# Designs tried in a protein design chat: VHH binders against GTPase activating protein homolog 4 (mgp4). Part 28

Target 1, 192 residues: GTPase activating protein homolog 4 (mgp4), of Dictyostelium discoideum (Social amoeba) (q54qf4r322to513)
Amino acid sequence: IPIEEIMFKQKSKFPNLDIPYILVLLVNLIKKLDNGMGMKTEGIFRIPGHTSEVNALKKLINEQGEYQFPPDLYSIHPIASLLKLWLREMPQPLIPNYVYDKSLECQSIEEFIVFFKFLPASNQKIITYLAGFLNELVQPDNVVTSKMNLDNVAMVFAPSFLRCDSQDMILANVDREKTLVKLIIEGYLKLS
Key: E = the ipSAE of ESMFold2; O = the ipSAE of OpenDDE; V2 = 0.75 times the mean of E and O plus 0.25 times the DockQ between their complexes.

## First folded at step 17 (VHH; framework vhh_8cml_1)

Design d2 (from l7 with Y103W; at its last look DockQ between E and O 0.84; V2 from the best seeds 0.66)
Fold by ESMFold2, look of step 17:
Structure d2 (fold): chain B 192 residues (1-192), chain A 122 residues (1-122)
Amino acid sequence: as target 1 above (192 residues)
Amino acid sequence: EVQLVESGGGLVQPGGSLRLSCAASGFTFSDWAMGWFRQAPGQEREFVAYITWDSGETDYSDSAKGRFTISRDNAKNTVYLQMNSLKPEDTGVYFCAASRDYWTEGDFYDYWGQGTQVTVSS
């Protein structure tokens, strides 16, 4: 469903939350699980969660609403997989198709901001929130254990941020998409 | 030009085995997750298995688990599906697909082969 419809439906329970609660839920679970060391999990966002566990988690959230989970109920990998999946399932990508080509031309976060500030408010807030989380994820004290450095994280998250809809350009744009996601993660403080 | 070419399909009796191959070209194979999907006539294409990048983490649909094994040979740019204990319900066209990440949703895969027919009947 569109982000606007998600925000409308959650308004009664979370009137002051300006991003989808599912994002907050999944990020908080990652941070709290494994006695607070979830972000140090080896291969986080690279190693898939078991499909049955991802589906069970998704079903639980859909059937009970956006429910806060105790931090020790789920392993990290299904939660990380669901976060990427949720972003991928949106009808429009987080960075909308109409700015795709321009976004790939950026050589700095400042160039990205020129059109970023005209995106829908929900997109801006979600991008900023995720960029902050991913910036924390790639800090050296996490990477030494997780083995997921900035380059790795940008590569696996690119499909969750962007969608190339030109078959002929998919291969050509792989490195450009990774570079853009790295810029966003590194420059997150300048987004707001 | 990216190409995925499936082979190894055919007609087998129930309980038999087949090994499907998918030869990939036109991209850096080890950077891509690979999946197998199947489609019976009149049905939606359904997930069978995926295998991640060079490290080869795998997962399977419930119907494939325990009977099918996905593997990859990055030196040969080839992904395989070993199918054992075949049932009539496994009949369909089997497609190889490539994506930059692992997914069970076929719509998220970027490149597709033309498929190979598997028929399980007496």
Scores: ipSAE 0.587, ipTM 0.819, lowest interface PAE 1.9, mean pLDDT 87
Fold by OpenDDE, look of step 17:
Structure d2 (fold): chain B 192 residues (1-192), chain A 122 residues (1-122)
Amino acid sequence: as target 1 above (192 residues)
Amino acid sequence: EVQLVESGGGLVQPGGSLRLSCAASGFTFSDWAMGWFRQAPGQEREFVAYITWDSGETDYSDSAKGRFTISRDNAKNTVYLQMNSLKPEDTGVYFCAASRDYWTEGDFYDYWGQGTQVTVSS
């Protein structure tokens, strides 16, 4: 479902929410789980939730249609997996394909900011929100136990931000994508 | 040049076992999640198993659970699929696939091998 359609539909229930509520829900679940220690979970976003759990969670969220979720319902990994899955299942990546190459030309957060302003408003908001969450995730007090540093997180989330449509360029762009995502995560405060 | 080369397929009787291997080259193997998919005659390609990067966590299709084991040796740039208690319905071409993330959806995998034939028949 396109972002615009998602946002349109949720306006009736969440008129003041300017990003998809599912993203907020999943991020908040991660933050609340394990007595607020969810972001400290070892291997978060690298250790998958089982597909059965992820699917069950997905179904539950879709049926409930709200982001009031019991924090102890699921472990971190299914929720984390669902977050990435949701991003991947969107018709367009957060950085739309039509500006994929241009995005990779950004070598600094300053350059990215210039680029960023030309993205659709919804994309900007989601990227900023996600980047903020990921920035929090890679803070030392979390990384010491999660072992998911900026490089690891950027590597894991690069496919969630960007999609390379050229088979021949996928490998060549892997490091470039990671580098870009690192810039975005580190510099998220400059995006808002 | 990225290459995924499957091997180990063959003809086995029901209840038999096979061990598939997929030799990868041309990329940093440990940075990629690996998956096995299969395609039976006249059917769509379906997920079998995936294994994550260094952590080596795995998941399986319902059909594969309890019978198949995916593993990897990053030092050898190889992913394996141990298939036990094979059934006729397991017959098909088995494909190795690589992705920067772990998925049950084949469309999300970036690289594919040519496949190896597995035939389970009496």
Scores: ipSAE 0.609, ipTM 0.833, lowest interface PAE 0.9, mean pLDDT 92
ESMFold2 (binder alone), look of step 17: mean pLDDT 83; pTM 0.838

Design d3 (from l7 with S55E Y103W; at its last look DockQ between E and O 0.83; V2 from the best seeds 0.57)
Fold by ESMFold2, look of step 17:
Structure d3 (fold): chain B 192 residues (1-192), chain A 122 residues (1-122)
Amino acid sequence: as target 1 above (192 residues)
Amino acid sequence: EVQLVESGGGLVQPGGSLRLSCAASGFTFSDWAMGWFRQAPGQEREFVAYITWDEGETDYSDSAKGRFTISRDNAKNTVYLQMNSLKPEDTGVYFCAASRDYWTEGDFYDYWGQGTQVTVSS
């Protein structure tokens, strides 16, 4: 469903939350599970969770708005997979298609900000939140164990931020999309 | 130009086996996740299996688990689907697909082959 409908529906339960609750839930689970070592999980966001577990998590969250996860049933990988999947399933990507080509021309975070500040407020807040989380994820203390450096994370998250709608340009834009996502992660403090 | 070309389909009796191949070209094969999907007449295309980058992690639909095995050979730029214990409900056109990430939703795959027919009947 569109971000606007999600924010409208969650307002009664979470009136002070300015991004979709599921994003906060999944990020917090990653940070807290495995005795706080979730962000150090080897291959996080690269190794898939089992499809059955991802689907079960999705169903549970869709049917229950509050956190009711049995801690002994799920590992980090299904949660990481669900985060990417949720972003991918949105009707429009976080960086809307109408600014897709311009966004790929950016060589600095300042150039990205030129159009970023005109995006819907929800898009801005979600991008900023995820960029901060991903910046933390790629800190050396985590990467030494997870083996997921900035390049790896940017590559696997590019489809969650952007969608190319021209089949002939998909290959040409792969590295450009990765480069933009790296730029956003490294420059996240300036997005606020 | 990206190309995915399936082969290995055909007619087979129930309980038989087939090995499908998908030859890939036009991209750095080892950087892409690969999937197999199938479509029976009058039905939506459905997920069968995926395999991540390298010879990586795999997963399967419920109907494929235990009977089908996806694999890849990055030196030959080829992904395979070994199908054992075939049943009439496995009949359909089998497609290979490529994506920058792993998905069970076909709409998220970027490149598709033309498909190969698999028919399981007595």
Scores: ipSAE 0.595, ipTM 0.823, lowest interface PAE 2.0, mean pLDDT 88
Fold by OpenDDE, look of step 17:
Structure d3 (fold): chain B 192 residues (1-192), chain A 122 residues (1-122)
Amino acid sequence: as target 1 above (192 residues)
Amino acid sequence: EVQLVESGGGLVQPGGSLRLSCAASGFTFSDWAMGWFRQAPGQEREFVAYITWDEGETDYSDSAKGRFTISRDNAKNTVYLQMNSLKPEDTGVYFCAASRDYWTEGDFYDYWGQGTQVTVSS
């Protein structure tokens, strides 16, 4: 579902929310689950939820038309998987394909900021929000138990931020994508 | 150069077993999730199983669950698919695929092998 369509649909329920509610919901669930220790879950975003669970959650979202999750019914991993899946299933990645190469040219957060300002407003908001969440995720008090440090998180989330359309360049760009995502996560405060 | 090379396919009787292997090269194997897909004649390619990075968490299609086991040996850059209790409907070309993430959607996998034929027939 295009971001614009998502935003259009949720406008009636969330007129003041400038990012997709599903993203906020999933992030908040992760933060609240397990007595507020969800972000400390070992292997979060690397350990997948079972497909059946992820699909159940996805179905729930689609059927209700409202984003209401029963937090006690699912563990962190299905929710985390759904978050990544949602990002992946968007028609366009957070960093749109038409600026993929340009994005990878950014070697610093300062350069990225310049680049970032030219992205669509919705993309900027979502990237900033997600980056903030991921920044929180990679804090030492979480990493000590989750074992998901900045490098791991960037590696896992790189495909959620970017999509390489060139088969020949996929491998070559893996590290570049990771590096870029690391910059974004670390420097998220400078994005707003 | 990224390469995925499947092996282990063949002809087996119903109830039989096969162990497929996929030898990977040209990339940091441990950084990639691996998947198995299959395509029966006249059918679309379908998900069979995936296994994640170093943790080795797995998931399976409903058809494969309980009968198939995906595993990996990162030291050997190889992913395996142990197939037990094979059925005629398991017949098809089995493909190994690599992705930086774990998916049941084949479109999300970046690299593919050429496939190995599995035929289950009495």
Scores: ipSAE 0.361, ipTM 0.696, lowest interface PAE 1.6, mean pLDDT 91
ESMFold2 (binder alone), look of step 17: mean pLDDT 81; pTM 0.819

Design d4 (from l1 with Y103W; at its last look DockQ between E and O 0.87; V2 from the best seeds 0.67)
Fold by ESMFold2, look of step 17:
Structure d4 (fold): chain B 192 residues (1-192), chain A 122 residues (1-122)
Amino acid sequence: as target 1 above (192 residues)
Amino acid sequence: EVQLVESGGGLVQPGGSLRLSCAASGFTFSDWAMGWFRQAPGQEREFVAFITWDEGETDYSDSAKGRFTISRDNAKNTVYLQMNSLKPEDTGVYFCAASRDYWTEGDFYDYWGQGTQVTVSS
């Protein structure tokens, strides 16, 4: 469903939360699991969670409205996979298609901010939240164990931020999308 | 120009085996996740298996698990689907697909082959 509808539906239970609760839930699980070492998991966001576990989590949350911490057999990879999947399944991408081409021309976070500030408020808040999380994820003390540096993380998250709707440009834009996501992660403090 | 070309389909008896191949060209193959999907007549296309980039992590649909094996050879720009213990229900057109990440949803794959027919019948 659209972000705005998600935010409307969750107001009664989470009136002070400015982004979809599912994002906060999944990010907090990653940080908390493995005795707080979840962000050091080797191959996080690159190694897939088992499809059956991802589907079970998705079904529980999407069809039953489950927002409670399920008590058993959590591992990092299904949670990381579901975070990317949830973002990909949104009807509209986080960076809307009408600014897609202009966003790929940015050479600095300041150029990105020019149109970022006119995006819907929910998009702005989600992008800022994710950029901050991903910036933390790629800090050296995590990367030494996870092997997921800024370049790796930007590559696997690009499809979750952007959608190229021109078939003949998909290949040409792969590295450009990665570069934009790296720029957003590196410059996240300026988004707020 | 990106191209995916499936081969290896055919007619086989129940319990038999087939190995499908998908030759890829026009992109840096090792940077792309690959998937196999199938479509029976009058049915929607369904997920069979995916394999990630150069490390080759895999997963399968419930119907494929234990019988099918996806693999890739990045030196040959080729992805394979070894299908064992074939059943009449496996009959359909099998497509390979490429995406920048791993997905079970076919709509998220960027490039598709034309498909190869697999028929499991006496």
Scores: ipSAE 0.609, ipTM 0.830, lowest interface PAE 1.9, mean pLDDT 87
Fold by OpenDDE, look of step 17:
Structure d4 (fold): chain B 192 residues (1-192), chain A 122 residues (1-122)
Amino acid sequence: as target 1 above (192 residues)
Amino acid sequence: EVQLVESGGGLVQPGGSLRLSCAASGFTFSDWAMGWFRQAPGQEREFVAFITWDEGETDYSDSAKGRFTISRDNAKNTVYLQMNSLKPEDTGVYFCAASRDYWTEGDFYDYWGQGTQVTVSS
């Protein structure tokens, strides 16, 4: 579902929310689960939720409404998987394909900020929100138990931010994508 | 050059077993999730199993669950699919795939092997 359509639909229920509610929901679930220790979960975003659980969760959100989520029904991993899946299933990645190459040219957060301002407003909001969440995730007090440091998180989330359309360039750009995502995560406060 | 080369396919009787291998080269194997997919004649390619990076976490399709086991040896750059209790409906071309993340959706995988034929028949 295009971001614009998502935002249009949720206006009636969330008129003041400028990012997709599903993203907020999933992030908040991660933060609240396990007595607030969700972000400390070992291997978060690297350990997959079982497909059946992820699908059940997805179905629940689609059928019951995204506002009635029972937080205790699922462990962290299905929720985390669904978050990545949602990002991946969007028609366009957070960094749109038409600026993929340009994005990878950014070698600093300052350069990225200049680039970032030219992205659609919705993309900017989502990227900023996600980057903030990921920045929190990679803080030492979480990493000590989750084992998901900045490098790991950037590696895992790079495909959620960017999609390389050229098969020949996928491998060559892996490290570049990771590096870019690291910059975004570390420098998220400068995005807004 | 990225290469995925499947092997181990063949003809087996129902109830039999096969072990598929996929030898990977051309990329840092341990940084990629690996998956197995299959395509039966006249059918769409379907998910079978995936395995994550170093953690080796796995998931399976409903059909594969309990019968198939995906594993990997990062030192050998190889992913395996142990298939037990094979059924005729398991017949198809089995593909190895690589992705920077784990998916049940084949479209999300970046690299694919040429496939190996598995035929389960009496």
Scores: ipSAE 0.583, ipTM 0.824, lowest interface PAE 1.0, mean pLDDT 92
ESMFold2 (binder alone), look of step 17: mean pLDDT 82; pTM 0.823

Design d5 (from l7 with F27Y; at its last look DockQ between E and O 0.73; V2 from the best seeds 0.56)
Fold by OpenDDE, look of step 17:
Structure d5 (fold): chain B 192 residues (1-192), chain A 122 residues (1-122)
Amino acid sequence: as target 1 above (192 residues)
Amino acid sequence: EVQLVESGGGLVQPGGSLRLSCAASGYTFSDWAMGWFRQAPGQEREFVAYITWDSGETDYSDSAKGRFTISRDNAKNTVYLQMNSLKPEDTGVYFCAASRDYYTEGDFYDYWGQGTQVTVSS
């Protein structure tokens, strides 16, 4: 579902929310689960939720008119998996394909900021929100137990930010994508 | 050059076992999740199993659960699919795939092998 359509649909329920509610929901669930220790979960975003659980959660979200999930309904991993899956299933990645190459040319957060301003407003908001969450995730007090440092998080989220359409360039761009995502995560405060 | 090369396929009787191997090269194997897919004649490619990059967490299709086991040896850059209690409906070409993340959706995998034929028939 295109971002615009998502935003249009949720306007009736969340008129003041400028990002997809699903992201907010999933992020908040992660933060609230396990007595607020969700972001400290070992292997978060790297350990997958079981497909059945992820699908069940996805179905629940799709079928519910209201996005209400009890915090004890699912463990962290299905929720985390769904977050990434949602990003991957969008018609366009957060960094749209038409600017994929240009994005990878950014070698600093300053360069990215210049680039970033040309993205659609919705993309900017989502990227900023996600980057902020991921920045929090990679803080030492979380990483000490989660073992998901900036490099790891950037690795697992790179496909959620970018999509390489060239088969021949996928491998070559892996590190570049990771590096870019690292810049975004580290420099998220400069995006707003 | 990234290569995934499957092996171990063959003809087996129902109830039999096969162990598929996929040798990977050309990339940092341990940084990528690996998956197995299969395609039966006249059908679409379907997910079978995946395994994560370092922790070794796995998941399976409903059909594969309890019968198939995916594993990996990062030192050998190889992923395996142990298939037990094989059924005729398991017949198809089995593909190894690599992804930077774990997916049940084949479209999200970046690299694919050429496949190995598995035939289960009496």
Scores: ipSAE 0.407, ipTM 0.713, lowest interface PAE 1.3, mean pLDDT 90
Fold by ESMFold2, look of step 17:
Structure d5 (fold): chain B 192 residues (1-192), chain A 122 residues (1-122)
Amino acid sequence: as target 1 above (192 residues)
Amino acid sequence: EVQLVESGGGLVQPGGSLRLSCAASGYTFSDWAMGWFRQAPGQEREFVAYITWDSGETDYSDSAKGRFTISRDNAKNTVYLQMNSLKPEDTGVYFCAASRDYYTEGDFYDYWGQGTQVTVSS
């Protein structure tokens, strides 16, 4: 469903939350599970959760709305996989297609901001929230154990931020998309 | 131009084995997830298996788990599907596909092969 519809439907429960609650839920679970060590999980966002577990989590969230995931039953990997999948399944990418080409030309976060500030408010808030989370994820204290540095994280999250609509350019743009996501993560403070 | 070419399909009796290959050309997919999908007669295409980057992690559909093994040889830019204990229900056209990330949803894969026929029959 579109971001605007999600925000409308959640307003009664979360009147002051300006991003989809599912994102906050999944990020908080990653930070809290495994005795607070979830962001240090080796291969987080790179190693897939088992498909059956990801589907079970998705079904549980859809049926119950809010749920505490039992730590004994699920690892971090299914939750991380679900976060990426949820973003991928959105009807429109976080960085809309009309700024896709301009985005890939950016060499700094300041160049990205030129058009970022004209995106719908929901897109701006979600991008800023995710960039902040990913910036925390790639801090040295986490990377020493997780082995997921900025380059790795940018690579696996690029499909969650951008979608190339030109078949001829998909391969040519892989490294460009990664570079843009790295810029966003590194410069996230300037997005707010 | 990028091409994915499957081979190794054929006619096999129940209980038999086949090994499918998917040779990629025009690009090196070592940093991509690769998947196998199949389409049975009169049915929608369904997920069989994927393998992540390098010599990475794998997952399988319920029907494939324990009988099929996906693997990759990045030096040859090739993905394999070893299929053991084949059943008539495994009959269909098997496609390989490539995507930037791991998915069970075929619509999220960017490149597809033409498919190879697998027929399991007495």
Scores: ipSAE 0.613, ipTM 0.832, lowest interface PAE 1.8, mean pLDDT 87
ESMFold2 (binder alone), look of step 17: mean pLDDT 79; pTM 0.812

Design d6 (from l7 with S99A; at its last look DockQ between E and O 0.88; V2 from the best seeds 0.66)
Fold by ESMFold2, look of step 17:
Structure d6 (fold): chain B 192 residues (1-192), chain A 122 residues (1-122)
Amino acid sequence: as target 1 above (192 residues)
Amino acid sequence: EVQLVESGGGLVQPGGSLRLSCAASGFTFSDWAMGWFRQAPGQEREFVAYITWDSGETDYSDSAKGRFTISRDNAKNTVYLQMNSLKPEDTGVYFCAAARDYYTEGDFYDYWGQGTQVTVSS
C-alpha cells in the first residue's frame, strides 16, 4: 500500500508517529534482539531469513496492528529480510522515479538535497530515519563482528531505495545506485 | 547484452531425476542472486528455489524442499537445479532468473531465461 495510506490508517493508534510504524518496529527489534547485539550479527541484511519465518513474522505483525515481541522468538535474519522486503514491496520506491535519473548524477549529499527537499514529507522522513539507522549499523564497532561495511550495506539496500524503470539501464546503473545510497548513509545528518 | 540460457530439460518418468543448467553472460555473475521458477500449463509462474551471491545461501518452495538442490559455479557463470524424485506435478517450463537481492516473488527479478521444458509422465 502507498505510504500516504499507511500513515492515514495508523494515525488513530500512533498519532505522533510520522513514519510507518512497521519500520520503527523492525528497526527496534533488530537493536533489541540478541541481548542488544542485533546490529553485530554476522551477515545481517545479507544472509536471508528462512522464508517460513519471514512469512510467519509478517502475518503476526499484520494481524496485531502493533506488536509486543519476546526477544528470543525470532532470529535477526528474518527481521532484516522483512525490512528490505517491505520497502521493496511499496508501490512507489522510496526515492521516487521522477528524481531517479537526476539522483544518480549526484556526487555529494548536497546535490541530492536539491531534489530531496521537494519530495513528499513522508518520503523525506523515512529516508532520513533509515539513513540514520544504516549509518549506525556500519559503525566500526558493529562492522568488526557483522562484516557488513558501508559498501556491503549500500549494495543490499539499493533495491529497497531505488527502482530502475528502464530495462536497458538496469545493469549500467547498479554501481551508481550503490554509490548514491552510500552518499545518503554518510550524509544523513544533512537530510534533516 | 544479458543472457540466461537454460538446458537439461526433457521427458522423464516419475521418480526420475534431471539436472538443469543455466548459463549466464553479460553481467558480473557473482554479484547477482539467482532463482529457478516454473510454470505449469494454465498456471501462474511459481517460485522453486533461490541461491544468494558468492556466499550461496539457499531456500526452496515447500514442493521442492528435500527433492531439489540449487547450486552455483561462479567460475563457469552457471546455476544448476538438481531435481530428484520427480512427480507429474513438477511438469512445466523451468526458468532461471537473476536479481540484485534474493526473492521468492518473480516480479522482483530483472533478467529471465527462455525456459526449458520438463515433462514428467509415464
Scores: ipSAE 0.647, ipTM 0.845, lowest interface PAE 1.6, mean pLDDT 88
Fold by OpenDDE, look of step 17:
Formats: structure tokens, sequence, C-alpha cells
Structure d6 (fold): chain B 192 residues (1-192), chain A 122 residues (1-122)
């Protein structure tokens, strides 16, 4: 579902929310689960939830837009998996394909900021929000237990940010994508 | 040059077992999730199993659960699919695939092998 369509649909329920509610919901679930220790979960975003659980969660969210999930309903991993999956299943990646190459040319957060301002407003907001969450995730107090440092997180989230349309360039760009995502995560405060 | 080369396919009787292997090269194997897919004659390619990169967590299609086991040896750059209690409906070409993340959707996998034929028949 295009971002614009998502945003259009949710206006009736969330008129003041400028990013997709699903993203906020999933992030908040991660933050609240396990007595607020969700982001400290070992292997978060690397350990998958079972497909059945992810699908069940997805269905539940789709059926109940304002459903309040009890903390004990799902473990962190299905929620985390769904977050990545949602990003991956969007018609366009957060960094649209038409600017994929240009994005990878950014070698600093300053360069990225210049690039970033040319993205659609919705993309900017989502990227900023996600980057902020991921920045929090990679803080030492979380990493000491989760073992998901900036490099790991950037690695697993790169496909959620970018999609390489060239088969021949996929491998070559893996590290570049990771590096870019690292810049975004580290420099998220400069995006807002 | 990325290569995925499947092997181990063949003809087996119902109830039999096969162990498929997929030898990977040309990329940092441990940084990629691996998956097995299959395509029966006249059917679309379908998910069978995936295994994550370092943690080695796995998931399976409903048809594969309890019978198939995906595993990997990162030192050998190889992913395996142990198939037990094979059924005629398991017949098809089995493909190894690589992705930067774990997926049940084949469209999200970046690299594919040529496939190995598995035939289950009396």
Amino acid sequence: as target 1 above (192 residues)
Amino acid sequence: EVQLVESGGGLVQPGGSLRLSCAASGFTFSDWAMGWFRQAPGQEREFVAYITWDSGETDYSDSAKGRFTISRDNAKNTVYLQMNSLKPEDTGVYFCAAARDYYTEGDFYDYWGQGTQVTVSS
C-alpha cells in the first residue's frame, strides 16, 4: 500500500498523525513489551518471529486498527519481523528507487541531509521516525544485552530502507547501503 | 560472481529421504539468509524453508514442517535441506536462494540457484 494511501485512510482515526500508524504501533509495542525492556531483547530484528505469529499479528492489526495489544500477547520477535516486513512490502522503499544511486553517493550525514530534503514529505517523516527509533535501539544500554549494535542494525535494516533494482549491483552495494543506513541512524537528529 | 549450486536431488520412493545441498560462493555467506523454494510442474514457485544468517533460526512452510530441516554450515558456505517422509506432492525443482534478510516471499530473495530435481514416485 502506498504511503499516501495509508495516510489518507488513517486520517479519520488519526488526523494528527503524520506517519503511518502501523509503524508507530509496532515501535511502541517493542518499547513497551517485556516491561519496557523490549529493545534489550537479544537478537532483536535478527531473530525472526515465526511466520505464523507474524501473519497472525499482521491480520490482527489489519482487522483492528486501534487494537491495544496486551504485553504478553506476542514476543518481540514477531513484532520486530512485522516491522521489517511492513517496510519491505511497501510499494516503494523509504528511499525511493528513483534516487537509489544518488542516495548511495552520500558519504556524510550532511550530504544526506541535502539529499533528504528532496524526498517526499512522507518519506522524510517516516525515515526520521524510524531512524530515531533505531538510534535508540543501538544505544549502549540496549546493545549490551541485545547485541544489536549499529552495524548489525544497519545491516538488517538496509533492505527496509533501500532496494537495489540491478541484479548485478546488489552485492556491490550491500556495504554502501549499510554505510548509508548507519549515517542515517547516527545522524537522525539532524534530519528533523 | 555470486553462485548458488544445488545438489542432492533425485528419485525416491514415498517415505524416502533426500538431503539437498546448496553451495554458495561469491559473497559473504554468513551475512545472508538462505532459503529453499520449490516449483512443481505447472505450479508457481513456493516457499519451503529459510534459515537466518548467524543465529540460524528457521521457519518452514506448513507442508514442510515436521518433515524437512533446513540447516547451514557457514564454514562451508553451504545450506542444506534434509527432507524426510517424502511424498509425491513434494516432487518439483528445488531452488536455493539468498537474501539479506529472511523472507517467505521469493520475490525478496536476491540470488537463486539453478535448482535440483526432486522426484517422489513409486
Scores: ipSAE 0.537, ipTM 0.792, lowest interface PAE 1.1, mean pLDDT 92
ESMFold2 (binder alone), look of step 17: mean pLDDT 83; pTM 0.839

